VH-VL binders against Protein broad-minded (TBC1D32). Designs and how they scored, part 14

Target 1, 124 residues: Protein broad-minded (TBC1D32), of Homo sapiens (Human) (q96nh3r1119to1242)
Amino acid sequence: GIHPVYFCSTHYIEMLLKAELPLVFSAFHMSGFAPSQICLQWITQCFWNYLDWIEICHYIATCVFLGPDYQVYICIAVFKHLQQDILQHTQTQDLQVFLKEEALHGFRVSDYFEYMEILEQNYR
Key: E = the ipSAE of ESMFold2; O = the ipSAE of OpenDDE; V2 = 0.75 times the mean of E and O plus 0.25 times the DockQ between their complexes.

## First folded at step 13 (VH-VL; framework fv_tafolecimab)

Design i2 (from g4 with light chain D30S; at its last look DockQ between E and O 0.62; V2 from the best seeds 0.00; counts 0 for: pae E 3.7 > 2)
Fold by ESMFold2, look of step 13:
Structure i2 (fold): chain C 124 residues (1-124), chain A 121 residues (1-121), chain B 106 residues (1-106)
Amino acid sequence: as target 1 above (124 residues)
Amino acid sequence: QLQLQESGPGLVKPSETLSLTCTVSGGSISSSNYYWSWIRQPPGKGLEWIGSIYTKGWTYYNPSLKSRVTISVDTSKNQFSLKLSSVTAADTAVYYCARLPIYGSYYFDYWGQGTLVTVSS
Amino acid sequence: EIVLTQSPATLSLSPGERATLSCRASQSVSSYLAWYQQKPGQAPRLLIYDASNRATGIPARFSGSGSGTDFTLTISSLEPEDFAVYYCQQYYRWLTFGGGTKVEIK
């Protein structure tokens, strides 16, 4: 089970992305596509159609056992993984198609556990 | 101190390409901390962001102008340029170059003096 | 696109009076809103960023407030140099400017 999203996740996503990946943050806003829009889609769908079954299980287990704020940390880790690809999409339609319609190629939750622990330590 | 200066022709014929250059002095266009931007203002009217460029060549354009705009950077000359194709009288404006910080808030902190470009036949 | 509507279009006041300028966004821009002053023949000058923060060198008589869709620039007591055009600008999605408010001497 995934907890309902009921804290100010838009503000938190924006704050963390600005602090952790400022060039990605600016690229989203300059492209006219707010990063919270895709994060909410990923979170509410439990990354269905974005991650392989095993990675969906890792996502769910991480959020259940480590806390619902890990939903946000996983999104930031995805942005970190895709940073170069995101920076090359300069228009909102292209960036939206890339993030909404494409699998998150090469992303593994387990590759980012240490990074997410650092996010928890610094921002929780 | 940082200064931005626009240069280019003040008169352009309809259907031709408007071309402007902004020369940056007192700072480096190669800085990874800034976008370099073009804004225009038709006489007696408001401001319109045209687009911005990052030193690595990545561009961001106002969607209403995107099909006609090209912004480029020449690091060796410490310059960036605007090309606006297929101009009409509606493109008559004062054109400003400006700097936009990447880190922090996205407001234009330094502006050129502006240059009037008139489109007339 | 996010449209910024400034009102009034013209504000006729005397020196020493309080000016209140409005900027309304067509959708929320959070606090990503700046205010500029522009005098004739000059480039715009940043006054306020992030809705309420004064830029370096801007006198305390200038203050900004608001968030979401409704923003206000207040000049508590107009000085002669404050008679100019004022623009708001959002940076939430792309970069757009309001149509301006001219503050002119009565």
Scores: ipSAE 0.342, ipTM 0.776, lowest interface PAE 3.7, mean pLDDT 87
Fold by OpenDDE, look of step 13:
Structure i2 (fold): chain C 124 residues (1-124), chain A 121 residues (1-121), chain B 106 residues (1-106)
Amino acid sequence: as target 1 above (124 residues)
Amino acid sequence: QLQLQESGPGLVKPSETLSLTCTVSGGSISSSNYYWSWIRQPPGKGLEWIGSIYTKGWTYYNPSLKSRVTISVDTSKNQFSLKLSSVTAADTAVYYCARLPIYGSYYFDYWGQGTLVTVSS
Amino acid sequence: EIVLTQSPATLSLSPGERATLSCRASQSVSSYLAWYQQKPGQAPRLLIYDASNRATGIPARFSGSGSGTDFTLTISSLEPEDFAVYYCQQYYRWLTFGGGTKVEIK
């Protein structure tokens, strides 16, 4: 089974993504897999193999200092960063491969602090 | 009021390509927040989703039919089409076109009347 | 692929009786489930979406419940026009339909 903490996180991820990035949310489900599945992979691996060491440190620091909810906010921020790429890869029908195998190029946690604060205000 | 209407040949020979067109009236497919979809139903059996297309060209296909299915959209005619290649008797069905919302919930709220396509030599 | 199993296959009831239809998913679909009604020679008609939301124009006697893997469509009091085939459909992963439940007159 899934740990209760992960279950709660997946619920928040689905809810937030549906509200914040509905087109991306649709792209996932219509492509045969849930966005929370990808997020769980990122979170359980601490974004290892997806972010560089500096950004991983930023991720961890953010979660430690601002709270575990920021794990979810960072996932939403990543999807926001990847929005155009996600939609393009739905057209090429390789979205799952793209999300599972490719690094998150260009994503900087610090670029999305304001966005994550807004998420916290609206959903926490 | 939104209306969908299927059109195309009702008889297709085995190994040939089934081709259908759905004409949408009462609304524009180009400005919609919907996927335009095809669903089929063999006689006396249940429903099977074939695929869906967004006006920008994004397509999603049922994995079981993906290799044989092509869905396209013609915004100038307010139409979208289905092509199913290498048909067999198993592809005999009533084919429906339908509208599918993009945001949040992916149910089929508007349907065509359906058109029977029989695969026979 | 998420498989939806509907039960019973056939439900024989009289007008005025309560109908309870089941739809079970092979894995959780959260609340991403819809119900349709189909009469002979007609296209399916949307009844319920998101497991429990009644579609526009659908009578109050139709209600949906459930989440995860187990869902139920209830018709509180069958009207003559309610005898038809009912399908559930999930939209959590791809789009799949159940095999249907035929509600027939006893």
Scores: ipSAE 0.708, ipTM 0.894, lowest interface PAE 0.8, mean pLDDT 94
ESMFold2 (binder alone), look of step 13: mean pLDDT 92; pTM 0.916

Design i3 (from g1 with light chain L95F; at its last look DockQ between E and O 0.05; V2 from the best seeds 0.00; counts 0 for: pae E 11.9 > 2, placed apart)
Fold by OpenDDE, look of step 13:
Structure i3 (fold): chain C 124 residues (1-124), chain A 121 residues (1-121), chain B 106 residues (1-106)
Amino acid sequence: as target 1 above (124 residues)
Amino acid sequence: QLQLQESGPGLVKPSETLSLTCTVSGGSISSSNYYWSWIRQPPGKGLEWIGSIYYKGWTYYNPSLKSRVTISVDTSKNQFSLKLSSVTAADTAVYYCARLPIYGSYYFDYWGQGTLVTVSS
Amino acid sequence: EIVLTQSPATLSLSPGERATLSCRASQSVSSYLAWYQQKPGQAPRLLIYDASNRATGIPARFSGSGSGTDFTLTISSLEPEDFAVYYCQQYSRWFTFGGGTKVEIK
């Protein structure tokens, strides 16, 4: 079975993504895998293979000081950052490889603080 | 060449439901690369996005109209439709159907000619 | 909701002159900004997408620039057929349009 914490987190990610970035959400459906799977990989690895050390520190600090829900908000922010690339790689049918193997170039946690606050206000 | 054409009654009474259909020709709506959208324009005013639909039936609506809007798709007829309930004079507008590509951009590249719908008693 | 403000509301120019149209967003819209041209009795026509890319069949005299919250559509030398209303459009969470700029003949 699926752990209750994991279950709640995956459904929360799916719900937020569908609401915030519906076309990106559709891109995952077209590609045949769930966005929550990607988020789980990011979170379990603390974005080690995706962000530089400074941004990893920002990620951890954000989650520690603002709460664990910000793990989800950061994932949504990353999808927002990558939305153009996600749609492009959906067309080339290599979205899963792109998301699993490529670094998150240009993503800064601090650039999305306002966005994440809005997410918290609307969904927490 | 791709063509979109709106059809439906040009006059609707207040509180009734506005119903329009967009017929797509020169291409299939069952393409994975596009959403199909409705956009309206009141006389002498700007444009307002109403909603979009994927050929699998996934819909996304303007939050300001969500409670009154229903968009559906009929792949067998290569059509998609708009229903707007509880109309008022504020819903008088030219209604356009349009295509929305899903590949790295967010714009409407093909439009119908538009159809005027007047809400009047 | 992101609000797009276009300025000026009306631009009166003569054929051959340069037209500069502004579109400002209340929040950053990244590069997802499009421009449309609309003539009386016609549907909007896509001119520019992703802030600076000309759509297929659009003359070179049309160009777009900008990022974040400030965007500009430029017509280098107005042709008689360019007198129309121009709209900007963005996507973030939803689709919104500017109020439009009417380019009219002086």
Scores: ipSAE 0.293, ipTM 0.800, lowest interface PAE 1.9, mean pLDDT 92
Fold by ESMFold2, look of step 13:
Structure i3 (fold): chain C 124 residues (1-124), chain A 121 residues (1-121), chain B 106 residues (1-106)
Amino acid sequence: as target 1 above (124 residues)
Amino acid sequence: QLQLQESGPGLVKPSETLSLTCTVSGGSISSSNYYWSWIRQPPGKGLEWIGSIYYKGWTYYNPSLKSRVTISVDTSKNQFSLKLSSVTAADTAVYYCARLPIYGSYYFDYWGQGTLVTVSS
Amino acid sequence: EIVLTQSPATLSLSPGERATLSCRASQSVSSYLAWYQQKPGQAPRLLIYDASNRATGIPARFSGSGSGTDFTLTISSLEPEDFAVYYCQQYSRWFTFGGGTKVEIK
């Protein structure tokens, strides 16, 4: 995948998450598991072992054609997709295991293009 | 306008379960913007967070108390409750319910008046 | 667990004096720190959030400062109603409170 030097900062991820998905932000904050920790893992591995092959291709294409800051927007879209699961796993105190060990089941990059375009408009 | 009011028995015998209810008035417990919390203060001592609940039933507990604590919510009555099992004299405290905003900060902005619960035979 | 240490335990002052209360965290809490005032027989009242922001309705004589591990609450000129116990609270990881500083009349 694309080079992580375009990944700006943990503050940027937390700012976007607080603004867009406040319940998810709260879950990470109270659990002591930083959102940037899992985002960095996903991005540096190009979601290998997290997404199926076709979605990895969509991830790469999106970042190549729409810009490298889409790495962050895709992470926010993944959190939006997983919101209920994240809240449940925060309750059971296994959020880190869930995010690191489970594939991002059902997530498709194409389902979130419009949302990510809105993120680009509002936050780029 | 918003008010939180604790209710429940003021005396509980050792080894039994402490049970309290917080009634919310002047606002809705079903708001997506808040957690609803229990905090206690032993006489002459500091404050201890017990746990918090979101109106959909998701709970967060102080790890030191987690094995004995259950918090639940009844949105139809605009109430949430605390059960603390196997109490001892160390659980004697003023118990507060409090509101916890999720937007930007995690401080307790509205508190109930508090209710003293004494554990004694 | 993040431990908050407040000092002094008791601060004896007269009305009109400046009060300076300290809260030290065992590890960084960034700016995720609140201050509360508690009078006898009452619930705590929020004064300051995010280290330095006054809560709604709190007089300007209350100010907070600090970040990381060292935080200060300042009351620029004590009024009779300010004699109370003050607690800091962190919300960086779970919620813990300091042991309190009692501000009492000399």
Scores: ipSAE 0.008, ipTM 0.580, lowest interface PAE 11.9, mean pLDDT 85
ESMFold2 (binder alone), look of step 13: mean pLDDT 93; pTM 0.929

Design i4 (from g1 with heavy chain Y106W; at its last look DockQ between E and O 0.76; V2 from the best seeds 0.00; counts 0 for: pae E 2.8 > 2)
Fold by ESMFold2, look of step 13:
Structure i4 (fold): chain C 124 residues (1-124), chain A 121 residues (1-121), chain B 106 residues (1-106)
Amino acid sequence: as target 1 above (124 residues)
Amino acid sequence: QLQLQESGPGLVKPSETLSLTCTVSGGSISSSNYYWSWIRQPPGKGLEWIGSIYYKGWTYYNPSLKSRVTISVDTSKNQFSLKLSSVTAADTAVYYCARLPIYGSWYFDYWGQGTLVTVSS
Amino acid sequence: EIVLTQSPATLSLSPGERATLSCRASQSVSSYLAWYQQKPGQAPRLLIYDASNRATGIPARFSGSGSGTDFTLTISSLEPEDFAVYYCQQYSRWLTFGGGTKVEIK
């Protein structure tokens, strides 16, 4: 995978999540769980154990073809996809278990290409 | 204009449950823009966030108090409440209710006047 | 979990002097830090948010600086109403307050 230090600073992840999904952002921080922590884990592992192999290939291809900052845009897209699940799991006190142990169920990189293009236009 | 007002007993016996209500006036508690919060301050000491609630009933608690605290909301009365179980003298404090914006920075922008609760036998 | 340590605990100064108050976090809070002023018998009032932004209506003599773990509140020239207790508050993980710095008249 792509080296995470290029475009995955914790400030950038936090800034984008706060701007794009403020309720999710607040739920993470009010629960004592920094969203950048899980994003760095996902990125450094190239989503291994979180996405099936085909989706890992899509992730890698997206970052190669569209730029390494797409590592962050994909994380924001995952949060957008899981927004309601994340909000539910902050109430059951198992947010970290959900994000670390459950597959990113139903997430496909291709479903979020248009959204990530908008993120690129707004933030690159 | 938005106002928050604490109410409840000023004296609670040890081992019992401290129970307070915050009444919101001049605005709606059912706003998607805010958490509604409890903060306490023991006499002569610093501030401690107890917890916050979103109007849909979603709660967030200080981990040091989580096992003893319940915050709830009653949107029909425009109120939210605090219950702190198994109190001791260490729970003697001024209790504030306060509003916490979700959008922007998380500082408490409106505070109640505070109510002293003394835990004594 | 994040502990905020304020120093000094007490700062004895005269009107017109510069006050420098420190807040140190046990781990990085980025710029997620606010400063409050509290006078006896009153609720705290917000002075500074996001480490350096003055809240509406706060005089220019108050300024904040810092990022990460080391933060400073500066009052450039103390007025009589500025003798109070000052608290920092972080909002990076949960919400915690520092222990306070009392600014008292010498």
Scores: ipSAE 0.442, ipTM 0.806, lowest interface PAE 2.8, mean pLDDT 88
Fold by OpenDDE, look of step 13:
Structure i4 (fold): chain C 124 residues (1-124), chain A 121 residues (1-121), chain B 106 residues (1-106)
Amino acid sequence: as target 1 above (124 residues)
Amino acid sequence: QLQLQESGPGLVKPSETLSLTCTVSGGSISSSNYYWSWIRQPPGKGLEWIGSIYYKGWTYYNPSLKSRVTISVDTSKNQFSLKLSSVTAADTAVYYCARLPIYGSWYFDYWGQGTLVTVSS
Amino acid sequence: EIVLTQSPATLSLSPGERATLSCRASQSVSSYLAWYQQKPGQAPRLLIYDASNRATGIPARFSGSGSGTDFTLTISSLEPEDFAVYYCQQYSRWLTFGGGTKVEIK
């Protein structure tokens, strides 16, 4: 089983992704795995090996100061950042490998603060 | 009203490539809201999803068939096509093309009438 | 792969009777389940999507329920035109169909 906190986060992630990035949401399901699985991996590892140390610090600071819900918002922001790559990797049929093994190149938490605030406003 | 129509040869020899085309009318395949799909049904048996394509060319295939399946789209003709290579008798089926919504509910809401393809020497 | 098992394989009933069809998933598909009706020589017709939503034009006698692994299609009172094969389909992981339930006249 999964921890209740993770369960709630899973449901919330699926809901937000479906609403905000429907093409990405579809890409996951059509590729045979759930986006929440990737998010939980990121969150559980505090984005270790995916973000550089500075961005990890930004991630942690954001969650500490703005609340734990921002763990989910950051995941959605990451999917938004990766949207084109995700869709491309569905064509090459290596989406799961791409998301599990590749670093999040070019993602900056600060670039998505406004977006995350909008998410909080609309879904909190 | 949206209509889908399958076309192609009804007879294919073993080891050859099955080729079908779906012509869409009453709507554009260049819609961002839908995938365009192929489903087959062997005589007297159930349904099997083959694959789907987005109008930008992105494809999703059934893992059991992906090594033999190629789906393509021609937006200028409002058509999408199926190629299934190395066919055997097990590939004898009625082949349907269908529309598949994108936004979270991946059911097939519009279907073609289906076309029987028999694999025989 | 998510396997959908439909039961019974054949359901023999008379017009006016209640039909209850089961679809069980090998693992949870949440509410990502659809039901189709297929008559001989015709393409499947969408009846229910997202487990419980009737498609456009579908009579009220058709209803879907369930979540997770157990789903049910109910026809409250069978009409002569309802005798057909019914398929469930999941869209949680890829797309797969059940083996179908044939509703035949007794």
Scores: ipSAE 0.466, ipTM 0.843, lowest interface PAE 1.2, mean pLDDT 93
ESMFold2 (binder alone), look of step 13: mean pLDDT 92; pTM 0.916

Design i5 (from g1 with heavy chain K56R; at its last look DockQ between E and O 0.63; V2 from the best seeds 0.00; counts 0 for: pae E 6.4 > 2)
Fold by ESMFold2, look of step 13:
Structure i5 (fold): chain C 124 residues (1-124), chain A 121 residues (1-121), chain B 106 residues (1-106)
Amino acid sequence: as target 1 above (124 residues)
Amino acid sequence: QLQLQESGPGLVKPSETLSLTCTVSGGSISSSNYYWSWIRQPPGKGLEWIGSIYYRGWTYYNPSLKSRVTISVDTSKNQFSLKLSSVTAADTAVYYCARLPIYGSYYFDYWGQGTLVTVSS
Amino acid sequence: EIVLTQSPATLSLSPGERATLSCRASQSVSSYLAWYQQKPGQAPRLLIYDASNRATGIPARFSGSGSGTDFTLTISSLEPEDFAVYYCQQYSRWLTFGGGTKVEIK
């Protein structure tokens, strides 16, 4: 199947998340769980078992046509989509189960193209 | 100017619960910009983060203490509190309350003066 | 958990000398590291954040360096008020402090 297009630095993920979603960023680190840890899992597996097939195709196409930094922008868009759910799950200490098994079901790459273009413009 | 002040009993018996309150003045505890934290320092030793709370009641605890710690907030009194259960002599320390910014680097920017709590029979 | 090991435990120096304090993390903390100064009877005072940025009002003789696991606080020329205990603190995973380095008069 699907081949990872590019492997991004964990520091870039951390930088963008701190700037764009600081409460999510702090909640992860205060809980002893680095957000880059789950992002690397998503990216290296091409979101297999996290997104449905159509959204995996959108992810791959976005990275191929718009550049490998979109791997990171998609991760930030996922955190933006899930912000309230992530904050709730840091209180119940089941965040990793949530993120690995159920969280991304409703995420659509196409819903966040405009946001990701803004990220590229601001952080390129 | 923002000030934090610890209050509570200075002596606690073993196996009881240590209970402290931090009163915030010169600023609001109901800020989306900060966590409110407890740190302790045994006499002559280093610092240990106990835990932090967001004004909405969200708590984050040092995993080594989590089973014994409860931190709570009362926004109407501009206060937050610490309860540490089942204390022993090892819990004798100066206890500080402190503020931790969310929208900056994660250092404790305002500290109380500290209060010594001694655990003794 | 991330353990911060500070060395040396005690550094005996004279005013005007250069102090070099080490903080070593058991796992990478990236640049998420702060340095504090603490004098007897006082709460800690922030010196350095994000490994190398001086906090507001901190004199230029204080500098921080390092990333990942190895960090250094340098005081280029010790003043009488600099004899104190220094702590590092990480905020990559939870919040933890090092054991401290006491800088004392030789």
Scores: ipSAE 0.502, ipTM 0.816, lowest interface PAE 2.4, mean pLDDT 88
Fold by OpenDDE, look of step 13:
Structure i5 (fold): chain C 124 residues (1-124), chain A 121 residues (1-121), chain B 106 residues (1-106)
Amino acid sequence: as target 1 above (124 residues)
Amino acid sequence: QLQLQESGPGLVKPSETLSLTCTVSGGSISSSNYYWSWIRQPPGKGLEWIGSIYYRGWTYYNPSLKSRVTISVDTSKNQFSLKLSSVTAADTAVYYCARLPIYGSYYFDYWGQGTLVTVSS
Amino acid sequence: EIVLTQSPATLSLSPGERATLSCRASQSVSSYLAWYQQKPGQAPRLLIYDASNRATGIPARFSGSGSGTDFTLTISSLEPEDFAVYYCQQYSRWLTFGGGTKVEIK
């Protein structure tokens, strides 16, 4: 089983992704794996091996100062950042490998603060 | 009104490639809201999803058939096609093309009438 | 792979009776479940989506319920035209169908 905190996060991730990025949401379902699986992997590892140290610090600081809900918002922001790549890797049929093994190139937490604030306002 | 129509040979020899085309009328396949899908049903048996394609060429395949299936789309003809290679008697079925919404509910709301494809020597 | 098991395989009833069809998933599919009706020589027709939403044009006697792993299609009072095969379909992970339940006249 999964921890209750992770379960709640899973629910929010699915809900937000469906609402904010429906094409990405569809890509996951049609590819046979859940977006929450990827998010939980990121969160559990504190984005280690996915973000550089500076961005990891930004991630942690954001969650500490703004609240644990921002773990979910950051995951949605990452999917937004990766949207075009996700769709491309859907076409090449290697989406799961791409999301599990590739670093989040070019993602900056600070670039998505406004977006995350909007998410918080709309969904919190 | 949206209509889907399957076309192709009803008889295919073992080891050959099954090829079908679905022609869509009453609507454009170049819609961002739908996948275009193939489903098959062996005689007297249940339904099996084969695969789906987005009009921009993104494909999703049933893992059990992935190695043999190719789905393509021709937006200029408002058609999408199925190729199933290395067929055996187990591939004898009625083949349906169908429309599949993509925004959260992936059910099949419009179907073709289906076309029987028999694999026989 | 998510396997959908439908029960019973065959349901023999008379017109006017209540039909209850079960669809069980090997793992949770949330509410991502649809029901179809298929008559001989015809393509399946969508009845229910998202577990409990009736498709356009579907009579009120058809209803769907359930979430997670257990789902039910109910026909409150069978009409002669309701005798057919019914399939459930999940879209949580890929797309898979149940084996079907044949509702036949007693």
Scores: ipSAE 0.758, ipTM 0.902, lowest interface PAE 0.6, mean pLDDT 94
ESMFold2 (binder alone), look of step 13: mean pLDDT 93; pTM 0.927
ESMFold2, look of step 14: ipSAE 0.114; ipTM 0.729
ESMFold2 (binder alone), look of step 14: mean pLDDT 93; pTM 0.927
OpenDDE, look of step 14: ipSAE 0.742; ipTM 0.896

